VHH binders against Flagellar brake protein YcgR (ycgR). Designs and how they scored, part 142

Target 1, 263 residues: Flagellar brake protein YcgR (ycgR), of Thauera aminoaromatica (c4kar8)
Amino acid sequence: MAELSTPSPASPAPLDGGRGDELEKFTLRGARQILQLLQDLITHRGLITAHTGGGHSFMTAVLKVDEERGRVVLDPSPDPQANRRALAAPRLTCVTQLDGIRIQFPLVGLGEGQDKGRPALFAPLPAEMLRLQRREFYRLQVPLAHELSCLLKAEDLARKPVEVSARVIDIGAGGVAVVVPTGAAEFVIGGTLPACRLALPDGEPIELDLEVRNLNRQTQRNGTEQLRVGLRFAALPRAADTRIQRYIFKTERALNAKARGGL

## First folded at step 13 (VHH)

Design V75 (from U3 with T28R; framework vhh_7pa5_2)
Fold by ESMFold2-Fast, scan of step 13:
Structure V75 (fold): chain B 263 residues (1-263), chain A 121 residues (1-121)
Amino acid sequence: as target 1 above (263 residues)
Amino acid sequence: QVQLVESGGGMVQPGGSLRLSCAASGFRFSSYAMSWVRRAPGKGPEWVSTISDSGGSTSYADSVKGRFTISRDNAKNTLYLQMNSLKPEDTALYYCAREYYEDFGPWFDHWGQGTQVTVSS
């Protein structure tokens, strides 16, 4: 297939109300700001992944912004199937980065045509664009020496409660990724794991609710399969958020200092 | 401090071969799926291939299936793309990209400067 083939079939999430007021402070709605950001994506030749739902996506880029007609012009996929899916989709979720900043926006009402003799996709200008700084989506790779774990409260195949101690492999402001042995529990994308316990250094474990966001199988060095589970913090108290961010920045500084000391 | 540095591009005749490399630093390479993306002059970007974090699964765009092979060496933090039976239509700037997962699906949160591949007689 010409589309991206990855094990994350989640449907596109809308910006509008996506995480309630949590994302509102990162949402741009000013017409001038939206036009400028789209122009910056053109200038920097941003690689955009456009999600059409059902786990389907394709690569695109902004060709131009037509202010007079209130439209954005995009490169079509070289895969005709991807273009047909895009045109049939009620919404595209477009995501890219610019100077380490995550840029995300929806497109609705996609059409096809020509721009200066070149095939193109057209859509009305987005009413909103999400702009997240690295600190809002950054993931620290957790050192093995920290032995950071999360006790997950999940269900087995028979939907009976089970507790799984999972190794935390990365952590960010919005969640953690953990690894568990294949078959240790049943995970469903969008499912909530209540009252899990995240063990950080320098204090009591943090009790928190986690939402399953993605699943990916991976092989360890010894050849055994394990499951990588991406988990979002469903509701994070301010004190827990502060402690997690402090751990992230302290660990990153220590790793950078160690690297400089070694060279 | 994520860095991805592509190399191995160049000029080659149709039917020739090239091997691209991507040196990764600043992150735990073995924990991320990696991709190759290309952009030809006057065209939009095109996804070429993806390899899982362990190397246990790979996928390819239909245009390159059977001709290109993606691989990785997690001990060396390096991603590769072996390109055989090259065609003029493979002429493009080739980017190494790191895959990041969100609830809507994968996207690329980092990519390199690219390495130029030119296939011409």
Scores: ipSAE 0.731, ipTM 0.904, lowest interface PAE 1.1, mean pLDDT 83
Fold by OpenDDE, second read of step 14:
Structure V75 (fold): chain B 263 residues (1-263), chain A 121 residues (1-121)
Amino acid sequence: as target 1 above (263 residues)
Amino acid sequence: QVQLVESGGGMVQPGGSLRLSCAASGFRFSSYAMSWVRRAPGKGPEWVSTISDSGGSTSYADSVKGRFTISRDNAKNTLYLQMNSLKPEDTALYYCAREYYEDFGPWFDHWGQGTQVTVSS
C-alpha cells in the first residue's frame, strides 16, 4: 500500500515572482490580520479589480467575510462573461487600495452561489495579502510629455532581428514597462534583449540589456491590441543607474510640485 | 494628496441626459488614464468607461456603448462622462477612478466618493 504522498500544497506562487524576498516584509500571512484587512475593505467599500488572466479583469468588492466557513464573499460582475472567466480561472489576482496603500491578494477556488438570496462569488480566504506601504517598489508613471522610449532589439516570428521602438509607460530602479504593437516582435519571458537603448530626456540614450519579465496582451477597449512588456535591467552600469534614479526623482518632484499648485 | 471629486449626478427620467464631472487634484492628471466605475444598489461594481491619458483612446462597457461618452480636459484636470438615453439600469453611484497599470494589468489606485445618478420615472 504505497502511501500516496499527498503532494505538499504548492506554495502559493509569490504575488510578484521576481521580488518575493523583498515583498515578504509587506505580506500578511496571519489569519487575524487577513481577516481584519478584508473587513476594512468591506467597511471602506473598496473597489477591487480582479484579474483572471489573459488580460481580462472585472470589478468586484468584498461583501462579507465568513469566518466560520473560512471564505470570502465577493460581488459578481454584472457581466456574465466576466463571471464565467472568473470561475474558470485557476487564480484571481485581486488588487485594490485602502487609504492610499496598495493591497493585493490571490484568490483560488472561486465558486458561485447565493448570499442572502443574492448572487455571489465565494472563495477560500486568501493565504496571504500584500500591503505595500512603502514606495520601495515605486514605479514612476512616465508622463506622456516626456516621451520616453526604448529601442528594443528583438526578433520577429521568423527569428529575424528587428528593432522596435517602444513607449515607456513606467520606470523604476529595476526596470521599465513598455508598450509595443502586437506582432512587432516575439518576446519570451526570461529572454534577454541585448544592447537596447533607453531614451531619457536628459541626454543620450542609455544602452542596456533588458530581460523580459512579463508579457501582457492588452486589448484596448477601442479594439486595438497592444503588448505590454515588463523589462528588467539586466546589467545596468552605475552611471546609467544614477541617471535613471535622477530622472525618477526629478520627475516625481516636479509632479508633486505641480500637484501642489506649483508651476 | 490625490483627490477625485465627482459631480453632476442627480435624478433624471428615462431617456434623459446627464453630464458628470470629476475634478482631479494632487497628481499629474494628464499622465494617467481615467475611468468611470459605477455601483448599482445590490450589484457589484461595474466598469463603465476609460479614456487614455492624452484622450486619444476611449473604451466603453457594452452596456453603455453608444449612449455614454467619456472625455477629459487636461488643462482643467477634469474628467467628464456624458450620459445620454439614460435607463433605469443606469441608476448607480458613479465613481471617477484613476487607472494604474502594472504587470498583472490595470487597476484603480484612487477613486472619489462618487456621485449618485438616479434614473426613474
Scores: ipSAE 0.874, ipTM 0.959, lowest interface PAE 0.5, mean pLDDT 88

Design V76 (from U3 with T28S; framework vhh_7pa5_2)
Fold by ESMFold2-Fast, scan of step 13:
Structure V76 (fold): chain B 263 residues (1-263), chain A 121 residues (1-121)
Amino acid sequence: as target 1 above (263 residues)
Amino acid sequence: QVQLVESGGGMVQPGGSLRLSCAASGFSFSSYAMSWVRRAPGKGPEWVSTISDSGGSTSYADSVKGRFTISRDNAKNTLYLQMNSLKPEDTALYYCAREYYEDFGPWFDHWGQGTQVTVSS
């Protein structure tokens, strides 16, 4: 399992991690919406991971929303040390998933007390909650061993049709980035490449229309030049979308399991 | 649509045994590590046990080590928890959960409605 570098997928930054402008569209700030979302977490028995900093986290759940006092009541950890870390933390970052949607919110001013004679944690209601489809921001760095490829239907410099097998270096719900040898084809930002074929490990290649979004020339360690092409899925059938998401999540999990010591 | 449905809970006396089952559908079950999590009022959610996607690796919370056994049948898309030598403190709602990991992410991305286990005299 020795590798030159520990594999790690590029996850979205935590809420307020310098992506505020991009995340604003997915941020709930209305009091009624926040109360409803917290109630939905109660109804769905939502398991919440609370990050306390320093690499520490614990599981919690919302017990109730105390609207009169403007606070949320949470299950404490069965581990007293986790509760002490939480109470000492200036902020908790709470994350969960509900119906495939990532929900994330900060809690500040955590206190401890009792609910119906049982230990509980409480905090003021969050001023904001992030509600986003993870797919909107995540890009998986494709392991070289997967040999993921996309057959591009493009044109050469003389505007003649050419097919180029390009290595996929990253993939997300909105598109892929590929590397192409310099001079193999002509790419124009905003141009459409029809009927390209994306090969995933399981099943038939996915036929897709791709839009060129960006171009970046790279010089590799061996001195050869390659063109990195960012491609947007111009239209994505639900079945193709499902296959791409399954590949992304399965691969991320495998990389994370390896990083954690092979659970 | 991912679904996890737990069953097998009930009432038993201390020292008794129960076997919990979790029927999974809507995803490639053999591609995911699976966990059992329990929740009792005032104690919060407690991780109980995890099994790797192949079933080759298992881990347990110290409170259940030696008493509980996690297993899976990938051909039947089913997760199991054999619970022996049950104690009153094992009383909880038991959830089947699909494991998920990312930095600052959730530990689990899906779980069921739970099955109630009550251990009393």
Scores: ipSAE 0.552, ipTM 0.851, lowest interface PAE 2.0, mean pLDDT 81

Design V77 (from U3 with T28D; framework vhh_7pa5_2)
Fold by ESMFold2-Fast, scan of step 13:
Structure V77 (fold): chain B 263 residues (1-263), chain A 121 residues (1-121)
Amino acid sequence: as target 1 above (263 residues)
Amino acid sequence: QVQLVESGGGMVQPGGSLRLSCAASGFDFSSYAMSWVRRAPGKGPEWVSTISDSGGSTSYADSVKGRFTISRDNAKNTLYLQMNSLKPEDTALYYCAREYYEDFGPWFDHWGQGTQVTVSS
């Protein structure tokens, strides 16, 4: 009997179809681009979550691209029932990541057979692939010398409004991670912190709404406790987005130049 | 530059133990859930285990429950997989993977190169 494969509780989920207009700019339709991206998935041994519908999915990978026959070859699930669901499905929605880039594509007309004497699944090459660019996932580790801070508007233990100055430890297009003194405020995952102020080098603080995504209590070497809070930008204005991207880009270039000088 | 580097694989007899490590760099390790995924010769990839960002919750594939323990050291930016009572069926390339939650839902965004585990007598 084959082992039952259980997907991670944080398995990739397909993007909402109602976002088609927003995602069009990230959709690849060139044959050369599609072939290159599929080859990149092979080279990096990219793990793919294939959604078969009805809440079912399995983990797979691209084994090869058969350009002459116009098809992709996928690794079947070790779970025979998952493979049967996949073959019965009118389409698979494949979701994966490479270097902070989200990749999603449909496969239609799935069949089974063998590749190099081993079981394999086959499908025609996708006509399109979604490729969300690295900027959405990249996180800059903030140099301590920059002393970046975010003034959080939260609530204390008594549910009274409180302002907490938090040190920013990383920053990306989608949010920041900050360190807060233990006991300074109460945070609820999914809660919104309105009108917080992110201080970047050069210029006025950026006023923005933040959503709490994760919470981690850490004990430092000196026994001091601190709370690390992951925060997502809620509806980031274009001007704020531009300033954050400029800071990230300039800091990356400076860090890259420093790393090259150290080699 | 996000990097995940696995180590600790090797050859072991059935019933033996191995401890895998994954050294993470280039990101705030303590803000991400982490997973182990394996790929056996002639079989597809199989999710093995996930640990939350704080280490406060863990989950396991049914095939490894009670035998494997996932853990992390956020001060050392390291993920571990303690593998006990190893079986020939555990023979695989083991990958460290970062789970990322973003506007469109959770997914894996970075993988390591993998470390080979071979269980044979």
Scores: ipSAE 0.000, ipTM 0.232, lowest interface PAE 11.1, mean pLDDT 79

Design V79 (from U3 with T28Y; framework vhh_7pa5_2)
Fold by ESMFold2-Fast, scan of step 13:
Structure V79 (fold): chain B 263 residues (1-263), chain A 121 residues (1-121)
Amino acid sequence: as target 1 above (263 residues)
Amino acid sequence: QVQLVESGGGMVQPGGSLRLSCAASGFYFSSYAMSWVRRAPGKGPEWVSTISDSGGSTSYADSVKGRFTISRDNAKNTLYLQMNSLKPEDTALYYCAREYYEDFGPWFDHWGQGTQVTVSS
């Protein structure tokens, strides 16, 4: 079965992740700052992942910043299909890191051409770039041994109620990402899943409402497709927020304790 | 502190084989999907292969399918890339990279210094 309830390419996830004012202090809008950051990515040979929507992405890097024409020049993918998807997308979400800081920016109006006789992708300079250092905006990848799950109350393709136990892949202050077998439930970006239950390793499940933010398909080795669903916490109770933060902190602390020993 | 250290590169003739290794530390290796990315002289980065956290699923760039095999040993916190039937166009610096998942999808939040692979006669 095909999944058609993903947002149109015109509605990829926004830079702020729907957080608006919270991310303002981490947002660069000055033309000089944006140019300098792009130049730093060239200097440090940053590996950029460019998301084109529909669960697709490709690797790129900044080749050049054309200040006179107000454009950034990017390496195309060696995969022609990835380049076609990128050119067809209304927006790319580019993400990388520099010295441990997450850097994220949109590119709109992607075109193709040549730079010094070589294939290149061109886009207007982004109007904004995010530099994020806060742990609360990063997701803790959940240890497999913790067996975190979330019971989702969703709908099937016929819009009938269905309950799906999904494995929690990552968790943050604002939400979780889960893995669901393809076809187990219907998800619509912006849709609300009420009264879901998040099971942490210690204690009773946390009852909460979740908003669907993102959908990405993945193919397993046995050919089975799984759907990765990004879910935002809606109206999270204070006690639930405290338990989630405690779990994240405790798990991060345990990770630091394993810095030594290798095997 | 997250660290990824690649090894196993070298010079080899066309048709030869090499096995790359990546030693991971500072995180729960078994909880992350891992990838190999390469960058050839004068070219941008090219994704090569990804392996899921459990090792249960793998994916490859079309340019290396059937020739390269990605694997991992979660008990040793080590990622591998077995490269067979090497071609001159495989010449590149090979990076071990960790995948991180965000609302917009996966990306690489850490990578190592790389190990150089040179395929020439």
Scores: ipSAE 0.606, ipTM 0.856, lowest interface PAE 1.5, mean pLDDT 83

Design V8 (from U3 with S52T; framework vhh_7pa5_2)
Fold by ESMFold2-Fast, scan of step 13:
Structure V8 (fold): chain B 263 residues (1-263), chain A 121 residues (1-121)
Amino acid sequence: as target 1 above (263 residues)
Amino acid sequence: QVQLVESGGGMVQPGGSLRLSCAASGFTFSSYAMSWVRRAPGKGPEWVSTITDSGGSTSYADSVKGRFTISRDNAKNTLYLQMNSLKPEDTALYYCAREYYEDFGPWFDHWGQGTQVTVSS
C-alpha cells in the first residue's frame, strides 16, 4: 500500500513521543493485558496500519500471538517493497481501532519467515500498548445551530500576521477541526498557532494555543476551496478543558434526548 | 456515532462487473478522505483505493489499476467502487474505511462490516 492520495507526515513517531507522562495513564504494560488486547484484534479481524518511516505505511493484521516464543505474527503486505521497508525500519508504529478505542503500539526487531507454510512477519511482543478511550479521541460533530467558531492567529504566504474566523465542524478532548477558505492563511503540519480564541455558546472565548495536525482541501460548487484544518489543543488549562468537556457532554446528551423524544 | 455500511457485493463470473456503495453517517463525510480495503480468506488486508475529501484526487493499488474506479457523492454521504474486468483474485470482503491523520501519518480510524465479492466460474 505504497500509494496514498493525500500526502502524510514523513516521520513516524510513537504516540508517547515526548509526552510520556501525559499518556502514561493510557499505557498498558501488563503482559496479560497486552496478550488479551492482541487476541481481541485477532478475534475482531482488526485492520492495522503499520508505519515504517519516511511517510510509508502498509496494511496488516495480527495472525496469532506466540506466547511461548514471546512473539506476534503479522500478515505481510502484498507489496514486496513495503515489506522491505518494514524489515529495514528500526521501528513500526502500529495503529488501529477496536470498538471505538484507539490502539497504538510499537514493534521493534521485525523479521520475515513462514508460518504454517505462509509468508509472515514476526516481532517480539510489544512491551507497551497505548489504549485511548472514546472520550479521549471522540469528536462531537458540532451542530450548525451552535455557530461555533475559532479565531485563528496565523500567517499569510508573506509571513504577515492574519486573523481568520474559522467554523468549528467537530470538537473533542484533544482538539477541533475547522474550515477556512483556501488562501486565507498558510498552515504547516506541526506548526503552532498561538493565542487563538475558541468561542463556545456559553461564556467568554477560550484563549489557547493550537498545533496543526492535518490539512484536507474541500472544493465548493462555485470553485472556491475550503481547507479543513485539524488542530490539537496545546497545554490546555484545566478550566478550559472542563468547559470544553462540559460543552461536549451537554450537546451529546441533548442530541440523544432529541433522538429518543422525537419519535 | 460513526457508521459505514457497505453494499453491492455478490457473485459474478470472471470478466464481470460490480458497483459497491458505502453509506456514511455520524460525521462530516465531505471532510475526510475515504478508502476501500479488502480481505480475502488466508490473506492479510489489502488497501485497494483512496479518494480525497473533495474527490479531486484518487489512488489505486497496482493490482486494480485500470479496472476499478473510486468515486464519491458528498451530497449523499456515499462512497462508490466501480469494479470492472473482475478476476478470481478479486474475491474478498470489501470494507469502506475512513482515513484519519496523526503526526505519524494516515491510518483508518473507522471501517464497516464489509460486503462480500465472489468471482468464480
Scores: ipSAE 0.636, ipTM 0.875, lowest interface PAE 1.6, mean pLDDT 82

Design V81 (from U3 with Y32W; framework vhh_7pa5_2)
Fold by ESMFold2-Fast, scan of step 13:
Structure V81 (fold): chain B 263 residues (1-263), chain A 121 residues (1-121)
Amino acid sequence: as target 1 above (263 residues)
Amino acid sequence: QVQLVESGGGMVQPGGSLRLSCAASGFTFSSWAMSWVRRAPGKGPEWVSTISDSGGSTSYADSVKGRFTISRDNAKNTLYLQMNSLKPEDTALYYCAREYYEDFGPWFDHWGQGTQVTVSS
C-alpha cells in the first residue's frame, strides 16, 4: 500500500560545506552564547534534525541544559533503531532554525539515560554552534514557469564528456540546486564542472565553474529516478553575481507580492 | 515571507479518521518537498511522512505506514495528511514542515504552529 520510498542519503561533506573561513564569523564559541542559544531552542520548541551518518537522521529537541554537568539533554527518537544508530555514531550533526536563522551544531559523546524518570539522550555541550542569517544561505525556490536551466559540462560512466541540461530548482548567492535524470552523468562530491552555462531570464547565459557539494536521489511515481545535485559557484565575475542577486530579489518580491495581496 | 498554516485536527475515537491540511504561502510550493512532523505529549518530535515536490515520491514512518496517506495539490498550495485507523498513540500536535537539502542531508527550515489531534475513548 502506498509508495514507501525512503529519501536517499545526502552524500558526506564537511559540516560547513567546506566554507570554514567564510563561516568563522558566524560561529559561536563562547560558553554563555552557546547556553543562551540552546535555551532559546528550548523556549521556542525548535524541531531539530539530528544526522547520525550513513544517510540516517531523526527528529529531536533540546529538553534542557545541564550547566552543572556541562551537557545537553535531548528527546530520544520513538524509533529504537534511530537511537541505536545515534549512540553508535562518532558525532551527530544537528540542524534547526530559530526565527528564520539557521542553527547548526555537532554533538559528540552521546549517551543515554533518564531525565525525571523518562528516557533521554545526553551529550557534552557543543564547543561551537553555527548561526547563519537567512541572507547568507537563502535559496530562492525557482518557479517552474521561469524554466530556469543550467547546461552542465560533466562526464558519463566511461569518463566521456557529456552536456546535460538540468532544471534549476533553487538558487542562492553561493550556488544552485538542479535536477537531472539518474544516469545522465556521473557526479562526485568535490568534483568540478567547468564552463557550465546558467540561463537566467533576459540576457546571455552566465558561464561559470560549478563544484558538486551534495547529491540526493529521488524515485518518481513512474519508477524513474531523479537526482538532485547541489552545486557551488566557484568564482563569479561581479556582473554575474549582480545578475543572480537581481533575479533572486525580483522573483522573491514578485512571489511575496502575489502571496500578500493577490492570488 | 514563508507561512505554513495547519488545520483539520480535533478529537476522535480510536479507529476513527481525520484529514489534516496545510495552507502554504510566501514561496513556490510546487518546488519544495514537504513533510508532516508530530510532537506527542511528553515526547520529542517525530517525523511522520514526506512527499516530493511533484508528489511522485512518498515515504512514511513505520508507526503510521498503511494507515496514513500524504498528498499535495500544487495548484492550491496545499499539503494533506489522511489519517485512518487512528490509535491513542497518534495523539500529538501535527506540524507541516518545509524540507531543505544540505550537504549533510535533509532538514526542516520552516514549520507551522501545528494542529492538535487527540485520540481517546
Scores: ipSAE 0.643, ipTM 0.881, lowest interface PAE 1.5, mean pLDDT 83

Design V82 (from U3 with Y32F; framework vhh_7pa5_2)
Fold by ESMFold2-Fast, scan of step 13:
Structure V82 (fold): chain B 263 residues (1-263), chain A 121 residues (1-121)
Amino acid sequence: as target 1 above (263 residues)
Amino acid sequence: QVQLVESGGGMVQPGGSLRLSCAASGFTFSSFAMSWVRRAPGKGPEWVSTISDSGGSTSYADSVKGRFTISRDNAKNTLYLQMNSLKPEDTALYYCAREYYEDFGPWFDHWGQGTQVTVSS
């Protein structure tokens, strides 16, 4: 079993979003292929988002590959706090794209130093990298007009049950991302929200258990905070999975038609 | 065939102003959060600002808060960055980026070629 497909208590999610052998055929493990892909990211000035866990991330880029020392050299963040989080993290999840192909790879053992007198971050070359066409790891951005919602069964700051209607901003085979007003409920990464209800346009709401995977706070224009919550489907029944995939497929087709000047 | 095309960069003196634009095509613009990211000579990429899909919420890097304003026009598929009180430290190539959200957090799946902003006397 690949480490990439196994969730870790120290990391909120694996690179594959919790999938198993389905992504193995898209995983590069050859040293030459990994070196070439990293070099391609340098050549195309790829912007990389490095996730450090706990809802934190920073922007980086590959500066060079040190083949002799088996290391990749990365741009540090201009934010010293982001660099400290990165160095303290047991693992970074790096995500970028190249010519419409999603590229994901882990970095473990991050260190800091200098490259030619300039501050740099160093990590051993990743043992594996994912190269995915969007179809393999697609997540539908939910149209605002659909007003898709999920009723969350959570707790308030006093540990009392509370129900929160959250707007669904994206949806995929493995989960949803939702937006919640700050203070509406308390969320803990790794915590389980039982018997939540996902409202789709057709039929009754789907009852499902959700696991909190990530949290990102955003400040709204009026000064209030909004929380983005990433939620994984726990033990999704086949009937529910079929309904979710049907919604994704129908909506994707409609959006593709509109983008091309269709219906 | 997502396309993001930045414009509006140029040379200005410290204290000056510029307005950047990003023309989006090939996707449903109103369904995505959008960001501005910059890369200065000798520095790594720095996130500058994000705006939600509806335009209802915005966020800014501490280095630009109070000086820059992000906005969008979903009817015109255009993202904007109004830059006031420009400093030499703002000199960078500015990228328009589309935000994509996954279980592990947000990331950028598309960005443009960038528009150069130079602040010098």
Scores: ipSAE 0.510, ipTM 0.826, lowest interface PAE 2.2, mean pLDDT 82

Design V83 (from U3 with E99D; framework vhh_7pa5_2)
Fold by ESMFold2-Fast, scan of step 13:
Structure V83 (fold): chain B 263 residues (1-263), chain A 121 residues (1-121)
Amino acid sequence: as target 1 above (263 residues)
Amino acid sequence: QVQLVESGGGMVQPGGSLRLSCAASGFTFSSYAMSWVRRAPGKGPEWVSTISDSGGSTSYADSVKGRFTISRDNAKNTLYLQMNSLKPEDTALYYCARDYYEDFGPWFDHWGQGTQVTVSS
């Protein structure tokens, strides 16, 4: 397996565009709702990661909504190159969190100028904003004691079928992250692993198709390398979704009780 | 009920040092990567540093590399930022943020109220 560069840990990634149809019910398109949500981001001083494409992003915040001119005002990056990339980009994808809710929206037609004598970025109001509850994107860190595993159906370097029992390190409504030994299988971002089996503590393994979303080589404290693979649930029956959500809920509740040192 | 409470900010002269702390509660601290983010007056928010869940890996913005050190004490549920050789341009409100570095779902999902650092003569 090829050596992978470790991605920067400090930038939340945009949600998968292939989930567009599933996300439509969480998309706000009303002008008043969009204005209110932007104002909430201002009031709560929400930090925004703005993705400019090509793997580039910067941190920003909404400074104000200019209703008269139909635009938002954003803090520019302290990095002039990031601002130049943003201005050159056909579109920004903005991602933030507010009270456990993931918010994502596009900005098109970015310009620069000043607000109250200070540099600022301007863009027309977004036509849509995605608003997802924590449950849709929340990642539960799986307790090591649970020994949660997923049997992956993949291919080796010679494109021969292999089955790899991978340890699940986190799980959410949309997918899992697993760790595999370096060289155990070949993974391609965007590739599909059919008929994998997710073992939860209670009941039969869940059979599901997984899409490879990311690959991260991680070095442990002892110098040992492992490959972290981010996997999206390509299609999930309601019964399987219910079981996964119940596991997440029960485990988070138990961890919260343990962290308080008293239940 | 995730809470992050920053402390240790204050006024210091150029070349001075400060140590910021962040007390975490309401979650399993040892399971999350943690970050420091700052916002200076008239500038956008700037990522400063990240530390992995175990403390085995750290990363820093170029502007603070060699001067700041991020660390954590998982037994005390506390994140630290040791700031040395402070410059006037380090003046900012500093936020403790909970982060997770996997691309499928990583975000700053919680941050504190911030602690003010002012570097002036």
Scores: ipSAE 0.000, ipTM 0.234, lowest interface PAE 11.7, mean pLDDT 78

